# VHH binders against Arabinogalactan endo-beta-1,4-galactanase (ganB): the designs that were tried, part 18

Target 1, 359 residues: Arabinogalactan endo-beta-1,4-galactanase (ganB), of Cellvibrio japonicus (p48841)
Amino acid sequence: NTGVADNTPFYVGADLSYVNEMESCGATYRDQGKKVDPFQLFADKGADLVRVRLWHNATWTKYSDLKDVSKTLKRAKNAGMKTLLDFHYSDTWTDPEKQFIPKAWAHITDTKELAKALYDYTTDTLASLDQQQLLPNLVQVGNETNIEILQAEDTLVHGIPNWQRNATLLNSGVNAVRDYSKKTGKPIQVVLHIAQPENALWWFKQAKENGVIDYDVIGLSYYPQWSEYSLPQLPDAIAELQNTYHKPVMIVETAYPWTLHNFDQAGNVLGEKAVQPEFPASPRGQLTYLLTLTQLVKSAGGMGVIYWEPAWVSTRCRTLWGKGSHWENASFFDATRKNNALPAFLFFKADYQASAQAE
Key: E = the ipSAE of ESMFold2; O = the ipSAE of OpenDDE; V2 = 0.75 times the mean of E and O plus 0.25 times the DockQ between their complexes.

## First folded at step 7 (VHH; framework vhh_gocatamig_d2)

Design n02 (from b07 with G54R Y110S; at its last look DockQ between E and O 0.48; V2 from the best seeds 0.00; counts 0 for: pae E 12.0 > 2)
Fold by ESMFold2, look of step 7:
Structure n02 (fold): chain B 359 residues (1-359), chain A 121 residues (1-121)
Amino acid sequence: as target 1 above (359 residues)
Amino acid sequence: EVQLVESGGGLVQPGGSLTLSCAASGFTVSSNYLAWYRQAPGKKRELVAGIYSRGKTVYMDSVKGRFTISRDNAKNSVYLQMNSLRAEDTAVYYCARETYSRYGYDTFDSWGQGTLVTVSS
């Protein structure tokens, strides 16, 4: 690709959706033994983009609602970082296994009425944030939308049985962002997000065939454990997506364990099977994974890498799902040293080289 | 509700063959990572073979060349063809869907009840 990466912004960022909750649960974060504000720490270490998830009305938690998201965006902005708002369009987690319609919209069966609800919600959310000087620089219209969005729980299908419906709903969110940006003169980039490159290759083909084309960024989750693409193969998928759709690819989620030790009763998602041959589950292995991945993404002309929840540490809090964190062994904080910063923070300021093939 | 039901286990002589089947419901096998695991008494459960959504397969070293994982989308099923069986292959074999999920125990993974394979001389 000619011109890719020469003048394209390259983001190195973090999803910090759990920080407010962890601090309310008593977590402290340290660097060189001293307590630090984690948002300032990420910025000082070179992070330039904060991603944050938003749930519609998750009654089972006090977090990831608009109030919590506003606090996260404010902290990110005050530390000088750009922001990416990740709409789940659900009252709970969305991922390849579930895309549940919010309860507030459960009565709506007509696709055009549902699209209107989605449009209005997106617009109202952006307007509320804009009023607080917190308008995000990027917006994800959905999270890991591998299956049809806004499905009823009792009739969930692990696929996209009605692409016309899916496209109408996705385009409604995209249009809400575009219309808001045009009305206010404030640029916002639109991201569509699919888990794992192999799924994105199929999904974006379907999306184009069904008229979902007006977005700016192809967002991928990349976790090598669950992908058909090894790290050395990842540039092939990135190149195919960028050559086919002429949109930059950004890795919006990745992670790697710095240890296989479990520091609480919550089982860690990234265990032994997450370990790749070249990167031991150690502080150096975690860093080396990130350096390698980020260099590969930049060389392929990609737009950036965002680490998922590097601050989701172990605490005393009991959530609906139990005590502790399922992710402390993938955080950037050493549980054996009072959450002191790990070497993984070096990934933000490393010197990454653009492709030698670019003009 | 996600369910995985294994069948096809049994007693077989060394050098023999068996085909294990895993019938899935509540999800589409072609859109997921499916794997066979086994657990012998007193040992950790270990990955035997896996198949990714696009068809890439992986195998533990000791079964490579002897076992083949495959799937049948029409029957929403995954299979393990086991050839040249050895005594050390004796174990309970489990079919599993390992999902990309960080959100709770209900979505962390899905396992069948297991089917016993006994390789006895």
Scores: ipSAE 0.000, ipTM 0.287, lowest interface PAE 12.0, mean pLDDT 88
Fold by OpenDDE, look of step 7:
Formats: structure tokens, sequence, C-alpha cells
Structure n02 (fold): chain B 359 residues (1-359), chain A 121 residues (1-121)
């Protein structure tokens, strides 16, 4: 018994944050050789949740701001999909390696004042989206917040968070979502996101011990290459988390390469080391990985699986790191066939079975 | 800034023991994957032992039962206890933190300067 209700929804979705940028850079997507709208394609293929990244005030890019995010959310909604808004609370990428405070808040040293700023920002963002009828179904408060959030770059610590500070800040984000939901009567589920299951086990324990408890979903990034848990072992971590905190676990980021070939000048993030013995780096291997992962998550009573940036195809444009995509070999589109849809899309409509023992 | 500093290397006779230490700064060892690597003359670097954040350990086959990786959270350090040392264990031993990011590159490795272990009669 995982302690999760049997009627817990199970999402199979995709993070499509890069789509607008890719299209602006001339990217096209195809299905059966025909050009298609990627949002509609994912929806037609069975995706029911779109995750979208939001930066605070990135000056190095014109994407993933509120305007771009609104477009993404609108496209998702129009295609009939639910949405998950991912607050990075940074002017750039956040991950276990960095949680840089937005420049606008860098001068704030008082934790309570900073918490207020975060609260207000979250509230204002939700309000803005709500005015557009684009209020997300889920809000992720922070992105891969393994380390302390809102840190100064020059004093960044890759360690256990100062929980006196961190709990106050995280809870301010959570409270902003809760208060807005309550005020408007529109339900929003709160997701907290940790990279890799082994880290979630210690992080959520400490979070709970320090008063971070009012969230709905444990979000995980899971990549076998960098995890203590092999794929068959993943359910153990999920079960432990769900049994301990009585909250559903959702894989909010995962991916697998369909090839090891590099189609552009940007190096691939997922290379040879990402390949598991059971799943070759092939279109079929990618699909089999996703089917296996998703079934395991479903059997464990999880809440869903989201593939990270399956539409980040190669273009002539530059990212923060160079020209091209670091992820085209892990996309759902075949670069050798003008970005024609790969078999990976089949993972959205597969028949996943709940565990008979799940209550 | 992430830093790793190895110590404890030296000359030891076959069958002897050494304990290598790795002092970490700029990150918490208990929240990260740490590993010992070694590089013998004329050979490529190889993983010797690793310890995950949850405490799971991994060893190369040739050192199983002889080497033990551990950590001291209070000292923010990682250790490699090496027993029953053999001539083939002679190498420069490196401490490393391994992380990942989907943004730009898949892995981040932080390395110490290394410490030389010589096993000889």
Amino acid sequence: as target 1 above (359 residues)
Amino acid sequence: EVQLVESGGGLVQPGGSLTLSCAASGFTVSSNYLAWYRQAPGKKRELVAGIYSRGKTVYMDSVKGRFTISRDNAKNSVYLQMNSLRAEDTAVYYCARETYSRYGYDTFDSWGQGTLVTVSS
C-alpha cells in the first residue's frame, strides 16, 4: 500500500518549452512525412500534460519569459492538454549545480523580504496567466532544488540547504500558489522537484523536518545514467517516498537517446554513457525505455511521466552553449527524416497497468 | 568554488595498507556522488570506488574486498582505505565529484590534484 488514492491521475506528458524558439529558428516537425503543429501532434499522440519553463528575467534570451510561456500554455490548452508551470526562480537555468537568485532580488539579504518578493512574483505571474485563462493545473515551485534556492552566484553552495532560509523561501512559493488557488477557487496542485530519486529521499526528509510539507506532488528528474537507482529499482524509491509522505511521485523529467549521432555542432548531453544495456540507442530502444519506465511508475502508483524537451531539435540558432541542439539525439523527431515523428510517441497511448496491490 | 584535495599517498610494501583522504570544499559530500579514480603509468584513468549520496558503494572488481570507500560528513571528506596492496595498485589516485546537467553537458567532474601511491618491495 503506497498510501496514494486509487483515483490518482496519471499523466503522460512532455516539456515543450523550446518549441516556440525552435520554430522561430526555422524548425519544422512532421508526422508521416507531413508538417504538423507540434502541440497538436503531441496531443493527438496521447500526451495530456505539457510542462513549461519560466525564467524570472533572462536577458540572454527572449524566450521562456512570461510572454513566451503564455504562448506555450495557450498552445497546450488549445490542443486540449493540461499544463504544468515550472518556476525556475532564476534568470537562467536552475539545476542541482546552480540556483542563482534573480538579479532583481540580488540586493535582498533579509530572508523574509526575499520570501515576500518570491511570493509576490509567483502571485503576479499566476494572476497574469489567469487573466488570459491560462492558469496552469500544476505549479512547480522551483526546479531541481537539490541545493538551496535563490543563492548568490559568487557564494553558491552545493550542499545541504540552510533550511531556516530555504524552508521560508520554498514555503513562500507554495503559499503563493495555495493562496491564489483559494482566492480564485481554481485548483492548482503544487509540485516540488528534486533531481534523481536518491536525492529526493534525503531532501524531502529534511524538507519535512523543516516545515516544508504543504505540497501535493513529489517531482523527480530521473536519468539512469546519473542515478543510484537502476530502472528496475526506481519503484523502490517511489514506494518509499509515497509511503513516507503519502504524496504521489511524478517523473517530471526523463529522456533517452534514439541515436548517438550528433547532427550539429552542439555536443549531445546524452551520449554513450546514457545507454543502458537493456535499451539500445535506437528509435525502438528509446521507446522501450519509455514504456518500461512509465509502466514501472504506474505500477508503483506514481502520478505520471514527463519527457524533457522532446521537441528540442537542431536548428541554426544558438543556445546559451552554442549553435544547434544538445538534445536532438534524444528528441522525438528524426533528424535524418526532416524531423519526422519517432516511435517514442507511442509511449503516450500505451496501456499501462496499475498495480493490483495499490490502494 | 568546488575543491578537492587528496592526501595520504606514499610508498608501501606489498601487502601493506594506506588510507587516502579527500577533503572537499564548496559542496557537501553527503549530498553528492564521490569517487576515487586512479591512473597508473601508461594506463588510462579508471574508476576505483564510488559512493552515492545514499551511501551505496561501487568498486572495481580488482579491489573488491581490499578497498573501502567511506565518508565523514562532519569533516566533509571521503576516504579510501586500501588493504592488501599490490604492485598493480601503484598509481596516482584522484578524488572526484561527479554531477550531471541537461544544460550544456551531461556531466560535471571536479578533480583533486591526485596523490601518488607506490607499492613496491
Scores: ipSAE 0.047, ipTM 0.573, lowest interface PAE 2.9, mean pLDDT 93
ESMFold2 (binder alone), look of step 7: mean pLDDT 80; pTM 0.800

Design n03 (from b07 with S31L Y110S; at its last look DockQ between E and O 0.75; V2 from the best seeds 0.00; counts 0 for: pae E 5.7 > 2, grease 25.3 > 24.2)
Fold by ESMFold2, look of step 7:
Structure n03 (fold): chain B 359 residues (1-359), chain A 121 residues (1-121)
Amino acid sequence: as target 1 above (359 residues)
Amino acid sequence: EVQLVESGGGLVQPGGSLTLSCAASGFTVSLNYLAWYRQAPGKKRELVAGIYSGGKTVYMDSVKGRFTISRDNAKNSVYLQMNSLRAEDTAVYYCARETYSRYGYDTFDSWGQGTLVTVSS
């Protein structure tokens, strides 16, 4: 059988979750010296998918709630891009180190009751967005769910000690999306998201063994610094996942620094350790990384590449870790030139060769 | 709670061998990136060797061919076999679990207390 990606569009997209917040802190974005709307800029440069994170009730910020997400989705839709809604199912960041249950659900110890809370929340969110004509084209049921989801903070385990519980909760979110799509006749693709290919190989095996099978897309974070798979080796992991589970792989997060210079008081996450031998930390190196990665993904039969937070520029805004951006050196905007667009934008329109069969 | 406990350090002659051990608790070593670092007096801490969750190993140039990192899943432990030891290898050796965070500067790294290796100066 032909690879599962042969009947799906190949996406080149961006996670633009920070844009509304950055603009509230005075950020402007430019192309060829002129101020532009960043959503329109991404669309004009060839981006076709916007990813946006949603937190349940993060009281430490005014953003990434349903109101902010609705604004992001509306801006993406008005610019003509498709959308991917990324449920964290938490009041803060979820990643391989933490998957904290929202405070509103912290009292729920029964798995079926928790699954119902998850189901209802997912359904209510989709219904609210649908009422605004903002229903996303894709939904992630969780973000980087490498460890068991919805864990109590004081008993967190860096693993999945109870796969029966994990599968029940994941399937509840999947079923909420499927049920909504069936009821309304509006198609939504379901993504399950794991950080780094090596972890996905193990995780999806466990997921299948525990009855988590009704999803459409295998979503991966790929950051070379933290993966055992080099770029030339990445196609092997993609092929193995697609051949084993018959689902297309999409890179839903990646990034690369265009400089090692820090432009504010916040230390940058992607420093010297992020630099690969073939791609200097320069505007050209950032572009070449993206061209190379995206071609390898497409050649392996993958479904697309989404860049993480290319618009998270330096401002007076604060995170939990301090004032400024930890990512301006990985953005698509040149901090030395008033956030003028960098060459990395060319990755959206490059002419990538069609996939090879990866049976 | 995540804990890393190094052991096996000591005094050894030049050209000798030593095996360092790192016992881990609160996480599974085979699902994480684990590394050995060392720090000599007055110097910065430097990467010696690492092992990825899939089993791939990496080494700094000066120890390549002399040191071997390995793990034992049953004991949830990581080891550093050090052969052909030199005076320059004298340092406190640390076991570390490295993770990442794209959202801020809090990297979630975990470190052991260190174990001293002294090659007869």
Scores: ipSAE 0.027, ipTM 0.537, lowest interface PAE 5.7, mean pLDDT 90
Fold by OpenDDE, look of step 7:
Structure n03 (fold): chain B 359 residues (1-359), chain A 121 residues (1-121)
Amino acid sequence: as target 1 above (359 residues)
Amino acid sequence: EVQLVESGGGLVQPGGSLTLSCAASGFTVSLNYLAWYRQAPGKKRELVAGIYSGGKTVYMDSVKGRFTISRDNAKNSVYLQMNSLRAEDTAVYYCARETYSRYGYDTFDSWGQGTLVTVSS
């Protein structure tokens, strides 16, 4: 008994935030040797959810702003897929190591005032998208918010959040989504996102204790390499979370390398250490990992699995970290065959079974 | 700033015991993966023991039953209790915080300066 409704949807999707940038850098994608639109390809292969990241005001890039995000959302929608908007609430990448306050808000020291700024930003963003008929189905309030959000870079704390402040800020984002949904009558599900299941266990407990409770979905990043939970153990964490908070769990980020080869100057984030004994770093290994993971999530009564940036292929362009992709070896496209689609795409349409208890 | 400082190393006879300490600053130990590594002369650095945020521990096979990794949350420290020490345990022992980012780099470790453990008769 997971405490989750039997009719909970199950998404199999992809984060496609990099696609516009990759294409601008000359990237092409192929299926069966033919050039294809990547959004249409994912949709045709069975993806039903596209996740897209949004930065507040990044000056180091012209992508992942509202304009770029609108394009991504439009492409996803046109392909018939649902969408999840990921608010980083930062001018750069957020993760368990970084939750930098946007420069525009850095001068705000009062928590209530900052909460208002976050609320207004969230509202205005949703309103802008709604005007374009691009309102997302899910909104992720923060990205891998293991640590306190909206922190100054010079005083960043890697510890337990100041929950008096953090709860106020998170709830302001949640409330912005809720209020907009109510105002417009358009449903939006709220996702809170924590990196790795072991961290979700303590984080959501503390969140609840401090009044962060009005969300719909527990989002998790799951990478076996960096998790206390092995793949077969993942359902235990999912079950615990769902049974405790009566919220569905969704893996909103995961990936696996199809090769250990590096095709460009950028180092691969997923290297040898990412390889699990059961799944070789091969096209088949990647697929088998995804099939196994997704089945486990489905069996546990989860809400879905999203692959992180399967289209971040190698280009001649630079990121913050150098030329090329840090993720081409974990993409769904074969760099040795002009980015031809890999077997990994098969995980979107696989026949996953619900647990007997969920039926 | 993330910092790790090891202590407790020294000379010990075979069969003896030592407790290594790692004092952490700039992050909360209980919320992170911490590990002890060692590097013997002429050998590669190897994982000795790790402790996950959830409390799960892992050990290399050769130290199982002899070494114990633990942490003190109040002191924001990690420890390695080493019993039944052997000559082959001689190495510089390092404390490390292991974390990850998908944004431009692999897993990265914060390392202490190490503490020398010599097991000799």
Scores: ipSAE 0.167, ipTM 0.645, lowest interface PAE 2.3, mean pLDDT 93
ESMFold2 (binder alone), look of step 7: mean pLDDT 80; pTM 0.793

Design n04 (from b07 with S31Y Y52R Y110S; at its last look DockQ between E and O 0.05; V2 from the best seeds 0.00; counts 0 for: pae E 9.0 > 2, placed apart)
Fold by ESMFold2, look of step 7:
Structure n04 (fold): chain B 359 residues (1-359), chain A 121 residues (1-121)
Amino acid sequence: as target 1 above (359 residues)
Amino acid sequence: EVQLVESGGGLVQPGGSLTLSCAASGFTVSYNYLAWYRQAPGKKRELVAGIRSGGKTVYMDSVKGRFTISRDNAKNSVYLQMNSLRAEDTAVYYCARETYSRYGYDTFDSWGQGTLVTVSS
């Protein structure tokens, strides 16, 4: 009997790290005017992957710790979605400008001892989640690791990493995931994550030269405002990475404003400068951006697109930057309509075409 | 809730030095981009110096080598050390916060009340 061959999955996902916190601050989410569980809503709209960040021990918040992450992973699994666990390996946000060592490890100056702490933490986290039947399908070893990971604040280096140290630490995290997967027989894909394609071209070259090779997926943040690559140019960077390293590329973060209006006292990150001429800051513009980006990624042979924090809506919650959301104008929920779902949800079920094939 | 309080302004002779302080509350300075702006009477507000999340600094060309921005995480404060002051540095100096910016973009959402620096001979 001739059946259709199984195609490699192309992920369309969402980072839902803020949902539990938003709900604890009174947020409700609606579709067609009716209250919904946001995890079920994303799944019903066609999302198939939930990304969630984990901080080591962020004492200023009760969220993005293992308890909160476990709740997020459980909600995602109950809704039928796969999961990606995003280790920050820090007590706070990691990004291209900072990769601060957790307080608990701040006394460790020896690289091999630090690598062991990282290995043990990664293993213990996976084991804890596995005991709850919440083992993620993918793991990021670090978040936006453009600069050297696990640095002290007072000696932070923004330039070229000490690659002997950086490679030892990155490989320790990779090995922890690999060893856990092998020991348990449960597959986990490893993602290395760099912000913006131009930085990834440089970074992965150096990573390969220094023995960081045992990962499965190249993860990119793509925000057109902050990239040298326009949307039409993005496929060139994806192709170069995939042809050079023989690893699929996934966009693990992107976003686009559906409005320039601010609905609280917290200023929004994606303002007028984020707007591209081709995509107005409107509900249709947000959707069209996502459809265009996702089609370009699919055509280039990429592995998927994950939207960052589409559920971070305005509430009384306080973040590191004060009360409110800095992202409600980039969420998938309309603040003028009691957080009713926006057209952007249609990007999950759109019919994206694979690369053309020669006969 | 979020507050930025500048201090340290005053009258200084040309060639002198002054240290401005900005005490922050309601947020953590090391996770934010903070900047000093200045505004002379009748002029537009201009960026003087900034310190990005992660500690990278930026300076306007006319103050490079004379001014140093820094922070003290234990005191949750940012400072502007001003050396070799000139008459053209006379202005009200403002401390400002850019929230959730990782790439040094100009979206500031919180400002202090300002502190006056007067450089006169």
Scores: ipSAE 0.007, ipTM 0.402, lowest interface PAE 9.0, mean pLDDT 89
Fold by OpenDDE, look of step 7:
Structure n04 (fold): chain B 359 residues (1-359), chain A 121 residues (1-121)
Amino acid sequence: as target 1 above (359 residues)
Amino acid sequence: EVQLVESGGGLVQPGGSLTLSCAASGFTVSYNYLAWYRQAPGKKRELVAGIRSGGKTVYMDSVKGRFTISRDNAKNSVYLQMNSLRAEDTAVYYCARETYSRYGYDTFDSWGQGTLVTVSS
């Protein structure tokens, strides 16, 4: 018994944060050779959840701000999909390597004051979206928060968080969501997100020990290349987390290459090292990976699987790292066929079975 | 700032033993992937042993049963115990932290300065 409610939904979704930018850069998406709206395409193919990232005040890009996020949320909602809002709480990408404090908050040294700033920001963001009838169904408080959040760049530490500070800050975000949900009567589930299952095991333990307990979902990034857990072992970690904390686990980020070819000047993040023996870097291999992963998650009683940026196709535009996409070879669109939909889309409507033990 | 400092290298006879140490700063070893690499003259750098955050270890085939990678959390250090050393083990040994980011990077390593191990009669 995983301790998770039998009626827990199972989401199969996608992070579509880049779509607006890609389209602005001239990207088009096709299905069966015909141009399509990507949001509608994902919905039609069976996606039921869209994840979207939000930066605090990124000056290096025009996207992933509140305005852009609102557009994304609107497109998702209009297509009939649920939404997950991902607060990075940074002016740039957050990941296990960096959790940089927004410039606007950099002067705040008092933890309580900083917590208030985070609370207010979260509240104001939700309020703004709510005014637009775009309130998300799930809110992720932080992104891959393996290390301490809201750190100064020059003193960044990869290690055990100062939990006195970190718990206060994380809980302020959680509380902001809870309070807003309560105030409005609109339900929102809180997600905490850790990269890779092995890290989640120690992180959530420490989080609990330090009073971070009022969340609804354990979110995981899972990439076999960077995980101690092989794909067949993933259910063990999921089960352990669910049995320990009595909260559902959701894979909120994963991906697999459909090719090793590089179609632009931007290097591919997922290269040869990402390829598992069981799944070739092919359209079929990508699909098989997703089907296998998702079935394992479902069997373990998980809450869902979200593919990370399946629509980040190659364009003439630049990112922080160069011209083009670092992810086109792991998208759901075939660059050799004018971004025609790949077989990967089939994982959204596949028939996944719950285990008898999970019921 | 991430720093790795190797020590323990030296001259040893075949069949001898050495323990290499790597002191880490700027990050916690127990929450990261640490590895030992070596580079012999005229050869490419190669992975010798690695230890993941969860404690899982990996070894190159030629050192299995002879070398052991371990860590001391209290000292924030990683070690390579080398037994039954052979001439072919002669190399500069490097300690590294391997990290990843899907935001424009596959994997990258932080490297120490290296420590020379010479196995000779």
Scores: ipSAE 0.027, ipTM 0.493, lowest interface PAE 4.8, mean pLDDT 93
ESMFold2 (binder alone), look of step 7: mean pLDDT 80; pTM 0.802

Design n05 (from b07 with Y103W Y110S; at its last look DockQ between E and O 0.57; V2 from the best seeds 0.00; counts 0 for: pae E 10.3 > 2)
Fold by ESMFold2, look of step 7:
Structure n05 (fold): chain B 359 residues (1-359), chain A 121 residues (1-121)
Amino acid sequence: as target 1 above (359 residues)
Amino acid sequence: EVQLVESGGGLVQPGGSLTLSCAASGFTVSSNYLAWYRQAPGKKRELVAGIYSGGKTVYMDSVKGRFTISRDNAKNSVYLQMNSLRAEDTAVYYCARETYSRWGYDTFDSWGQGTLVTVSS
């Protein structure tokens, strides 16, 4: 067997990075008409993993810093969920379009010195969380690292012009997690995260060729609008990755709209083009998308599915791109019903079959 | 700065062949989705062929078996081999780089200026 062992836990989780900020901006969350704590709601509905992003020093916001992340991890732990810490290694979002070096490190031009800064930051972050009894179960070394990490902002290249540099920096983060885990005897799984399965097929080949091999989990963003792999084809990519690299695959980001209506002035990312033929943009369609995706991932021997920002609702909060939410139509909360829980919550406790006997 | 420069267009008879080239700078073609689009007079741009970072290719139905998209990572270039050309293939052909972005309405970050292909007697 080259894929994920059958006794590996299968995660159904949520990225809840925005919850503290949304609540500070007046958001309330409801289930069955009653106000609820969203972390407890997710846990009660069967979520078992909370993902949270960490920025290095994002001066444009008070959130997603270590203090905010600590609060999120504490809330997740108190509700009984495992945690995944997602290092962006940047002062803002990292994705296939941008992987900007933190300003604090912008003066460092030598790769080995930069690798040391990354190592020390990763170690210090884990130590700080460990002191609070909040050490995560999984750590992402980077977020959607499709292009070379820690690039200078004024010379950004949409690619990996120097794989030796990229590998040195990635391995520095991996080694920091491994060294911390060995020193403390506390297990931490290492995730490397690439947006969309087609990109991961190439990226992990290059990573192996350049000595990036000491990770535990292949993390994928899967948004069908932007992937060459339709839902029925997704198992093929998962199987290829697992058979080639002998690492389990986890979907660490996905989403689907429950409506095409916009409830504020912020334009929503997932519009009509996000809609797949089998799943209308409706509460039932959002749920059916998630049930179908999660069953396909589990049948392919994958490790789990994490929904991205199901709690990013409309508020008076200003994000980097304006007031409101660009994601309220993809949340698990019904904006027309005071953010009452949507049927999508049912995907956490559904009975998924591991070996496709009833595929 | 991201740039895409198309070349190789021209006049060709029905049944003929052309090779289009797209020279890329400011990014690595092997790490991106690259596509050829075309726009005939009075029509919207339409996808012709794409090549994903993993090497998988896609084609519109009317060009399958006649057109081949490929890339040369050393030259940082993408190609469209067009065989068995038909009058309906007459269009301006554009090379485009798609980037993943939650914040854009357009799925492509940049386009070339285009190269004209004319298929006629």
Scores: ipSAE 0.006, ipTM 0.278, lowest interface PAE 10.3, mean pLDDT 88
Fold by OpenDDE, look of step 7:
Structure n05 (fold): chain B 359 residues (1-359), chain A 121 residues (1-121)
Amino acid sequence: as target 1 above (359 residues)
Amino acid sequence: EVQLVESGGGLVQPGGSLTLSCAASGFTVSSNYLAWYRQAPGKKRELVAGIYSGGKTVYMDSVKGRFTISRDNAKNSVYLQMNSLRAEDTAVYYCARETYSRWGYDTFDSWGQGTLVTVSS
């Protein structure tokens, strides 16, 4: 008994935040040798959820701002998919090592004032999207918020959050979503996102103890390479989280390499260390990993699995880290065949079974 | 700033014991993966023991039953208790934090300066 409602949806989706940028850089995507729209392709292959990241005011890039995000959301919606908006609450990437406060808010030292700024930003963003009929179905408040959010870069702490401050800030984001949903009568589910299941266990415990409780979904990044939990053990963590907090768990980020080859100047994030004994770094291995993971999540009563940036293919453009893609070897597109779709797409329409207890 | 400082190394006879300490600053050990590595002269650095944020521990095969990794949250420190030391355990021992990061590589590692352990009769 996971304590999760029997009618919990199960999403199989993709984070497609890079697609617009990739296309602008000349990237094309193919299926069966024919050029295709990637959003339509994912939808046709069975994806039902698109995750999109949003930066506050990134000056180093033209993408992942509200304008770009609106385009992505529109493309997803037009293809018939649901959407998850991921607030980074930063001018750059957030992860367990980085939670940099936006420059626009850097002068704000009072927690209440900062919370208000976050609330207003969240509200205004949702309002803007709603005006465009692009209101997301899910909103992720923060990204991989293992450490305290909205920190100054020069005093960044990689420790346990100051929960007096952190709870106030997180709750302001949550409240902004709740209030907007209530005001408009349009339902939005709130996701909180932690990297790796072992960290979720201690983080959500502390979050609860400090009054962070009004969310709908526990979002996890899961990469076996960096997790205490092996793939077969993942259901145990999911069950523990769901049984403890009575919230569904969703894997909002995962990936697996289909090759170890590097096709460009950018190093691959997922290298040899990412390869699990059970799943070779091959198109078949990638698919088998996804099928296994997703089945385990489904069996555990989870809410879904989202693959991170399966369309981040190699281009001549630069990211923050260099020219090319750090992820082309973990995409769903075969760089050796002009980005033809890989077998990984089959995981979207696979027949996953719920556990007997969930029925 | 993330810092790790090892201590406790020294000369010990075979069969002896040592306890290595790693004092961490700039992050919380209980919320991170910490590990001990060692590098013997002319050999590659190798993982000796690790402790996950959840408390799970891992050991290289040759030290199982002899070495124990632990942490003290109050002191924000990690320890390596080494018993039944052997000549082949002679190495510089390093403390490391390994964490997930999106800086264009798969992991972010922080290392101490190391502490020398010499096992000799």
Scores: ipSAE 0.441, ipTM 0.774, lowest interface PAE 1.4, mean pLDDT 94
ESMFold2 (binder alone), look of step 7: mean pLDDT 80; pTM 0.793

